# Ledger of designs, part 22: VHH binders against q9y6x5

Target 1, 379 residues: q9y6x5
Amino acid sequence: LPPKLLLVSFDGFRADYLKNYEFPHLQNFIKEGVLVEHVKNVFITKTFPNHYSIVTGLYEESHGIVANSMYDAVTKKHFSDSNDKDPFWWNEAVPIWVTNQLQENRSSAAAMWPGTDVPIHDTISSYFMNYNSSVSFEERLNNITMWLNNSNPPVTFATLYWEEPDASGHKYGPEDKENMSRVLKKIDDLIGDLVQRLKMLGLWENLNVIITSDHGMTQCSQDRLINLDSCIDHSYYTLIDLSPVAAILPKINRTEVYNKLKNCSPHMNVYLKEDIPNRFYYQHNDRIQPIILVADEGWTIVLNESSQKLGDHGYDNSLPSMHPFLAAHGPAFHKGYKHSTINIVDIYPMMCHILGLKPHPNNGTFGHTKCLLVDQWCI
Key: E = the ipSAE of ESMFold2; O = the ipSAE of OpenDDE; V2 = 0.75 times the mean of E and O plus 0.25 times the DockQ between their complexes.

## First folded at step 5 (VHH; framework vhh_surovatamig_d1)

Design e2 (at its last look DockQ between E and O 0.01; V2 from the best seeds 0.00; counts 0 for: pae O 14.3 > 2, grease 24.6 > 24.2, placed apart)
Fold by OpenDDE, look of step 5:
Structure e2 (fold): chain B 379 residues (1-379), chain A 122 residues (1-122)
Amino acid sequence: as target 1 above (379 residues)
Amino acid sequence: EVQLVESGGGLVQPGGSLRLSCAASGFTFDDYAMSWVRQAPGKGLEWVADIKQDGSEKDYVDSVKGRFTISRDNAKKSLYLQMNSLRAEDTAVYYCAKESYDWLTGYSFDYRGQGTLVTVSS
């Protein structure tokens, strides 16, 4: 039987939640599998870019999903979470479910993973759910497991996406122990439901399962705001993305716009596109705007209005608060093994290995994950 | 035959420094990226750092960034790891590892040395 892999994402699950809260079900999952304690994600640390990096192994400048909100100056197209279905935005890379599905006697399934409801390179997932935040985890899980169990050609790769604890992190802030404890308990219970469902269907022993996330969450405050209106008139630029990384499209001379912004706040770095630090791998794409503003951790860029968020993400990807985790279980993985850190782009070549797929050119390093796998030398 | 021989390990106090060396033979050294990996007592193998064939790119595990520096001398077929500001958690057997390219999975490891023990203790 061909190997099977289920990739699960709990949005905004900060890595250190595992150390600060109890997860009985997830700990059992880890005990019988592997854990990577910290995953260094890609800059910017937002949902669409990082989810696409997981399944392509590419930095954002390479796969072309450079933010949750984008603008292309040539075509005048806009991208957002409510307008994400144009293949134009996704076609700069080939995600793993497309590669998998083009193989003989294989198919892919998806429950609301970013990009899975879009024909990419004229290929759409054989089975997928249109994104709807109102659909329960149970329904998503039921569809995914049904497809994994009964499809022909067989589903060999599947994705499952869930919006928590990101939504709650934004609402309560990650430092709210009482509310976040409640939220994270629910997440653990969902993991329990996942495992139980797989066992009931007889999938547990033969299915490789990865549980991960796209980013963490940092605490924000009304006392840490950067008001752009105090530095520059709104008529001088178009805002493509706002906080914590603002994408600025000048309506006047770029240099003039830059000069008005460069000293706007000591808690914000202002970059011309060509001066963006190399370590971000966030320069070589036309969809990156001429000027970007990067707020310090915990600071929020605002216009002439107050922010309602107590937590946010999108900051420097070197910050621990932005890092998610990765846990995995199945025939391909060791049992009871913990690893300190990998890069999020390393997940792609690992998944390709598990599925026996030739990876497209990518930025991941297979060597970083070898110790997680039973068929590789390490342990 | 591919050989990798690590040296330079020893006992050092917290905050101290060590320089590890790896002597490579049996293959064209400058054709391959190289890595350091380590295994702490009771833990699994952990990747520490890597360097490309020509030394143009380096990468590190986050816990050692700013403290460790990987380098190589292709003329001498040697790999190095300068370790500064050592901590107790850096205690491990350190291995030199040869990277290889697999057409199916990409870059991987195919050889490592016997290792050298680094103990950081007061």
Scores: ipSAE 0.000, ipTM 0.242, lowest interface PAE 14.3, mean pLDDT 93
Fold by ESMFold2, look of step 5:
Structure e2 (fold): chain B 379 residues (1-379), chain A 122 residues (1-122)
Amino acid sequence: as target 1 above (379 residues)
Amino acid sequence: EVQLVESGGGLVQPGGSLRLSCAASGFTFDDYAMSWVRQAPGKGLEWVADIKQDGSEKDYVDSVKGRFTISRDNAKKSLYLQMNSLRAEDTAVYYCAKESYDWLTGYSFDYRGQGTLVTVSS
């Protein structure tokens, strides 16, 4: 019978939280499985792009979800909270749940994940919940375990998404030990509940479970603001996305807009699209705007000194503060093994291997994850 | 347009009590978690307490646990903070805040009111 995989994301779970806080339930999960201490995610280090990179193995320029706010110059469409379910945005890639449920005697389930409530290539997850942040973790867990245990054809790939610690990381900032300790203890309790539910249902020994995240979180401050209005009048550009990577569509000559911005702040890099560093893999898509502004870690780009988040993400993907972790347990994985780092795009070909799926063309390297897997030589 | 109006602050002696109120309008109050935050003279904002949409879960900063109680009345669109055993370090302007999170549009909170001053002094 085909192997089963549950992919779990706790949004905004910075890798070094594992070292700085106590996680008895997650530590026990890792002890009986594997840990990747740092996952190098994709630029920009935002929620939708990175969740789609996990399930496609593609850089953002290749899968087309290049930010949480986008503009497509060819079609003149805007991606926003009122238009995020248009398949147009998602169809530049094939996520793993689509490939999975097209196999004989298989289906896919989602207790939320970006894209699972969208008919991508006319295919939506076989079972899914529409996104609703008010739905408790318990209800999400009940739905996903019901589908894993009772569906015909069987659910072989499933997702579970949770908003914490991202929401609290924005609220308090990652340096607020008191509040983050309380939040992270609650998350560890949810991981304990997950494991116990899987054991009670008889799923634990034969289900592969990956617990990971999309990005980390860095501390922000009211004294680390970059006021864009002090450098350039709004009439010269359209703002597609603001912070910490601003996406600038010039209304006048692009070089004139660039020149107005290039000396705006020593804490911000200003790139013409063709000058974006190659290591970002963030150039070759029409949804990437002609000018981007990349704030330094902990700096916030603002228009009019609006209210300050105390934590944020989206920064340069080389920053350790932007990196999540990956932990996994199940019959495909070694027990008690720790690995230093992988790229987030490597998760996709590993999941395809576990599920016996032929991966679509992607940017991941299966060899980077071989040491996690019992059926592979670690060399 | 979101409107938050704080009241109930004042001058009180150490060990005293105050009850803060926040009247909310311009949004569906029942759909949002709510918080109290404070700003002491010359200091940044500090989260004090928060409460889930239905009142079922409450959290407090350690310095106020056992002394402060957050509550809400969804029928009256009102948020409250009962403050007992007040100390000098509780002196601050107190604001109520509307919180929201969406996986696409991100985190936001709004504390647009003027706040209400609490002064703990003899």
Scores: ipSAE 0.579, ipTM 0.819, lowest interface PAE 1.3, mean pLDDT 92
ESMFold2 (binder alone), look of step 5: mean pLDDT 82; pTM 0.810

Design e3 (at its last look DockQ between E and O 0.01; V2 from the best seeds 0.00; counts 0 for: pae O 12.9 > 2, placed apart)
Fold by OpenDDE, look of step 5:
Structure e3 (fold): chain B 379 residues (1-379), chain A 122 residues (1-122)
Amino acid sequence: as target 1 above (379 residues)
Amino acid sequence: EVQLVESGGGLVQPGGSLRLSCAASGFTFDDYAMSWVRQAPGKGLEWVADIKQDGSEKDYVDSVKGRFTISRDNAKKSLYLQMNSLRAEDTAVYYCARDSYDILTGWSFDYRGQGTLVTVSS
């Protein structure tokens, strides 16, 4: 039988949650599998960009999903979480589920993973759920496991997405121990449900499962705000994306806009597009706007209104607070093995290896994950 | 017979430097990419660095970037790892490994040496 892989994402699961809270079900999962303690994600550290990096192995400048909100100056198109269905935005890369389906006797399934309900390169997931935040984890899990178990051609790659603990992290802030404890307990229980479901269906022993996330969460405060209105008039620019990385489209001379913003706050770096640090791999795409503002950790860029969020993400991808984790279980993985760190783009070549797929050109390094895999010479 | 023999390990203080060497024999050295891997006490084996056949490309695990440098001398059939600014967490047995490429699954390694111990301690 061809290898099977289920990729699960719990949005906004900061890596150090594993050290600060109890996860009986996840720890059991890890005990019987592998753990990567920290995953360095891509800049900007937002949901759509990082989820697409996981399944393409590419930096954001390469796969073209450079933010949750985008603007293309040539076509005048807009991208957002409520307007993400145009293949125009996704077609700059080939995600793994498309590659998988192009193989003989294979199909892919998805439960609300970003991009999975869009025909990319004229290919859409064989099975998918339209995104709806009101749909329970149980329903998503039931569908995905049904497809994994009963589909023809067989589903060999599947994705499952869940919005927590991101939503709660925004609401409570990651430093709220009481509320986050409750939220994270629920997440652990969902992992328990996942494992139990797989066992009940007889999938557990043969299915490779990766549990990961796209980013972490940092604490925000009303005392740490950067008000752009104090520095520049709204008539001088269009805001494409706001915080903590603002994308600025000047309506006047770019230099003038830059000069008005460059000293706006000591807690914000202002970059012309060509001056964006190379380490971000966030320069070589037309969808990146002429000026980028990057707030320091825990600072929020605002206009005339204050932010109501107590937690946020999207900051520098070198910050530990922005890093998720990766755990995995299945015949492809060792048991009881822990690894310190990988890059999020490294997941793609690993998944391709597990599934026996030829990877597209990507930014991942397979060497970083060799020791997680039983068929690789390591442990 | 493919052989890889590591040397250069030892005891060093934090902030110190070591240079590891690997002598290869039994195969055409310049036909293969090479890697360094390490295993710390109580931990699993981890990949550290790799270098292409002709030395044109190098890659490192993030924790050693800026501190470690991988190099090779194909004429001498040797692989090297210069380790600077050593830390306690760098303590491990270091292994030289031969990489193998598959067009479908990417890179792996099929041979390694006996290893050389690096201990970083005050």
Scores: ipSAE 0.000, ipTM 0.225, lowest interface PAE 12.9, mean pLDDT 94
Fold by ESMFold2, look of step 5:
Structure e3 (fold): chain B 379 residues (1-379), chain A 122 residues (1-122)
Amino acid sequence: as target 1 above (379 residues)
Amino acid sequence: EVQLVESGGGLVQPGGSLRLSCAASGFTFDDYAMSWVRQAPGKGLEWVADIKQDGSEKDYVDSVKGRFTISRDNAKKSLYLQMNSLRAEDTAVYYCARDSYDILTGWSFDYRGQGTLVTVSS
């Protein structure tokens, strides 16, 4: 039987939630599979960039989805919630579902993973749902399992995306134990439903399942605001993205814009593009703007005071609060093994190995994930 | 332009009741989950309750569970908060807020009105 893989993301699932809250269903999943306790994600630690890094194995500068809001100066195009379907933005990389479904007798299915409703390199996921946040987890799961069981050519790679705990993390903040406990219990129940559904349909024994996330969440507050309007007139720049990494396109001399911003707050680093730290791997793409502002953990860059989040992400990817986890179960994986850390870009070559696919050039290291896999020597 | 207009606040004794209303305009009300949030004097913003677009799910902060009831009337573009068994710690300015979640921009908690003052005092 050809190997099959289901990749599941629960958006904004901070790694230390596993230690600080109870997850009976997820812990049973881990007990019979593997856990990676911390996944070091890519900078910036935002949703679209990190979901695309998982499925391409590339840093953001290399795959071109460098933020959730972008501008391309050559084409004058804007990436936003009204223009996220243009293949132009996605075509700097080849995601794993494209590679998979171009193989003989294989197809791919998707329930709302970022990019799966876009014809990337003229190829859209073989079965997919258009993004719609009102569609329940149960309906997403039912479609995925129906496609895994009943498609010709067979679905060998499937993705499933869920918005929690990210939405609630923004709303309440990760330090709100009472509200986050309620939210995380609901997510654990969904994981229980997922496993039960797979068992009932006869998929559980032959399907590899990865449960992971794109980033964590940090606590914000009204006491930690950086007001850009106090430092610079908005007529001097175009704002491409705001917080916690602002992307600034100068309308006047960029050194003058930089000088107006550099002392705006001790809780914000201001970088000219060429001065962005090399460890971010966030410099070599035209979509990265000439000036970026990087807020310290828990600080929010604002223009006004009327809209607030109690939790946020997008910060420096060295911060443990930005790190998700990875759990996996299936015939490719060991049982009861725990691993401390991998890089998020390492997931792609591991998935390619499991599916028997030739990976495209990427930034991941297969050796980092060998200990998770039954067919590999762990050393 | 989006507008949210709160009303129904006032002075009430502990154990009393109030009903807050929010009139919404300038957007498709039925497309949004809605929240009540409050700000006690000299305190930060606190989420109180929310309700999904169709009224099917309601959530409350623990301190108001069993005492407050959120509801909505989509035909009238109105949000309500029935507040029973009021306590001194419920004293705050109450704001009606529109919940927006988008996969690109994330969750935003947006309030626009002046709010309505609730004072619970013996």
Scores: ipSAE 0.143, ipTM 0.558, lowest interface PAE 4.7, mean pLDDT 91
ESMFold2 (binder alone), look of step 5: mean pLDDT 82; pTM 0.821

Design e4 (at its last look DockQ between E and O 0.01; V2 from the best seeds 0.00; counts 0 for: pae O 13.0 > 2, placed apart)
Fold by ESMFold2, look of step 5:
Structure e4 (fold): chain B 379 residues (1-379), chain A 122 residues (1-122)
Amino acid sequence: as target 1 above (379 residues)
Amino acid sequence: EVQLVESGGGLVQPGGSLRLSCAASGFTFDDSAMSWVRQAPGKGLEWVADIKQDGSEKDYVDSVKGRFTISRDNAKKSLYLQMNSLRAEDTAVYYCAKESYDWLTGWSFDYRGQGTLVTVSS
C-alpha cells in the first residue's frame, strides 16, 4: 500500500522557541527523526496563506489565498466567515489532499486545515472536521487516528491543526517568558500524547509524521503604533486588511492616496502594487490591492491609539521571528539529522515524493529537502 | 444568549480603590476564560486582565500589574476586578469579556455588556 503521511501544524510556533524553551517530547521526536531549524515562509506571513502554500507549493500570488481578509474587485466578493468555504477563493490551486484522494484506492482525512472542508475543483477531503476551536486536541487526534486505521479506501494523507501557540502569542507576546513557558510546556505534552497514541495504535513505525507551523510571532507594544487616521481620511479608501500589512483600495486618485500615506511613519513601507519588491512574490493576483502598507517588525497599524494584541505576525518573510520550524519522523526520513533552512513551498514536492504523487506545477525545489529523505542521495 | 452585566464603577480619588463585578449568564461560565477590557475616552479597547476557567492562572497588562487583581466565583457565575492605587490614566469604561479565538482573526474578546464607568480624578 502507498506510504502514509500525517501533517501536523501548531499555529504560530516560532522557530527559536525550540532554543529558548524546553521541549522534552518534541526533542525526542526530533532525535529519532529530522529537524529543519528555520522554514522561510511566504509573504504575507499570515495563517491561511501559509497553510495553503504548504499544501500547494505555491506563492500566495499563485494560489490566490493572499491574506486572511481579501476582496476580489471583479466579482465584488469578500473573503469572510460567510464566504470562506466558497470554492471561488481556493480554485486557483490544487492542494495535495485533492491529488491524493483522486488516486486509485486512496482517501484523505483532516482534523482541521484551511481548505479541507471546501470542494476544491469539486473535490472535498474524504473525511474532515469543520473548524471549531472548542474541539479538544484529544478529539482531533482520536478522529484522525480512527480514520487512518479504519477507512476504505485507506487514508494515506491526513492533517491535524492546533491553534496554539498562536493564540497565546497574540495574547501575551513572545517575550512574556513566564506565560509562554507555561503555554509551550502544554504544547509539548500534546506532542507527547500524539506520539504515544500513534505507538499504542501500531501506527508509529509505518506512518510518516511532519510537525510544522505556518509562521512565528513578534512582540508588539503600545509604544509602537502607527495611527492611520492621523495621515488619511477614511473616506479616501476602502480598508481590506489592517495590520501589519494593510490592504488599501483607493476611492480617490491612487497617487493622491499614496502621497498621503508615504510619509505617515518612518516605520511603515508604502507600496504601489507594481512597486512591491519582487522577493515577496506578491504582485500578480487581482486580490492584491493597489496599495499595501507594510509595518516594520513589532509595529502595529491602527485606526485609533490602542491595540488588543501584544504579539502579531504577517510581517516581512525575511524576518527570523516570522519563521516556523519543521520536524519529521517516519520510514521516509533519516534519524538524528538537522538541516538549517528550507522554503515553506519546498514542503509540497517533498510530501508528493513521499506519497508517490506527481506534483502540480509549483514554486518548491525538491532538491532542497533531499537530505531529509532516506531514499535520496544528498547532493 | 450571552449576557454580561458590569457594576461597581464610580468616581474615586487618585490612590483610591474600587471593586468591579460582572454577572454572567447564557453560556457555561466554568468552561470559559474571562477577561476585563477597558476603553478610555477617545481610544480603542485595551485588554486589562485575564483569568482561566478555574482561576488557576491570571495575567495583567503591565500598566496595572501589582495594583489590580482579577478573580472569579464559578458558583456565582461572577467575575471581579479589584482595583487599588488608582491613577488618572485608569479612567475608562470597563467591560468584562468572554475570550475567543478564530483562525482568521486570531485571539479576541467577546463582550455584550454596557460596561461600568470608572473615573479617577480629584
Scores: ipSAE 0.523, ipTM 0.824, lowest interface PAE 1.3, mean pLDDT 92
Fold by OpenDDE, look of step 5:
Structure e4 (fold): chain B 379 residues (1-379), chain A 122 residues (1-122)
Amino acid sequence: as target 1 above (379 residues)
Amino acid sequence: EVQLVESGGGLVQPGGSLRLSCAASGFTFDDSAMSWVRQAPGKGLEWVADIKQDGSEKDYVDSVKGRFTISRDNAKKSLYLQMNSLRAEDTAVYYCAKESYDWLTGWSFDYRGQGTLVTVSS
């Protein structure tokens, strides 16, 4: 039988939650599998870009999903969470579920993973759920496991997405121990449900399961705001994305806009597109706007409106608060092994290896994950 | 035959420095990205650092960032790891590894050196 892989994402699960809270079910999962304690994600550290990096192995400049909100100046198209269905935005890369389905006697399934309800390169997931935040985890899990168990051709790759603890992190802030404890307990219970369901269906021993996330969460405050209106008139630019990385489209001379913004706050770096630091791998795409503003950790870029968020993400991807984790279980993985860190783009070549797929050119390094795998020489 | 021979390990006090070397042969060295990996007593193998073929890009595990520096000399077919500010937790056998991936078979045992022991102790 061909190998099977289920990729699960809990949005906004900061890596150090594992150190600060108890996760009985996840710990059992890890005990019988592997853990990567920290995953360095891609800049910007937002949901759509990082989820697409996981399944393509590419930096954002390469796969073309450079933010949750985008604008293309040539086509005049807009991208957002409420307008994400145009293949135009996704076609600059080939995600793993497409590669998987091009193989003989294989199909893919998805429960609300970004991009899975869009025909990419004229291929859409064989089974998928349209995104709906009101759909319970249980229903998503039931569909995914049904497809994994009963489909023909067999589902060999599946994705499952859940919005917590991101939503709660935004609401409460990651430093709210009481509320976050409650939220994270629920997440652990969901992991328990996942494992139990797989065992009940007889999938547990043969299914490879990866549990990961796209980014972390940092604490925000009303005392740490950067008001752009104090620096530049709103009529001089179009805002494509706001905080903590603002994408600026000038309506006047770019240099003039830059000069008005460059000293706006000591807690914000202002970059012309060509001057964006190389380490971000966030320059070589037309969808990146002429000027970007990057707020320091915990600072929020605002206009005249005040932010209601107590937590946010999207900051520098070198910040530990932005890093998620990765745990995995199944026949491809060791048992009881812990690894310190990998890059999020490293997940793609690993998954391709597990599934026996030839990877597309990517930015991942297989060597970084080799020690997680039983068929490699590491352990 | 691919050969990787590590050297430079030894006993050092906390805060001390060591420079590891790896001599490579049997393959086109300048066409291959290279890595250092280590295995501490009672622990699994851990990736430490890697470097691109031309040395233009380097990456490190977080615990060694700012302390370790990976480098290479393609003319000499050599890989190096400068280790500064050594800690007890850096104690391990360090291995040189060729970054060669085959999507069908993964990495081969043949691309691993014998290792060199680094002991950090007071």
Scores: ipSAE 0.000, ipTM 0.222, lowest interface PAE 13.0, mean pLDDT 93
ESMFold2 (binder alone), look of step 5: mean pLDDT 81; pTM 0.799

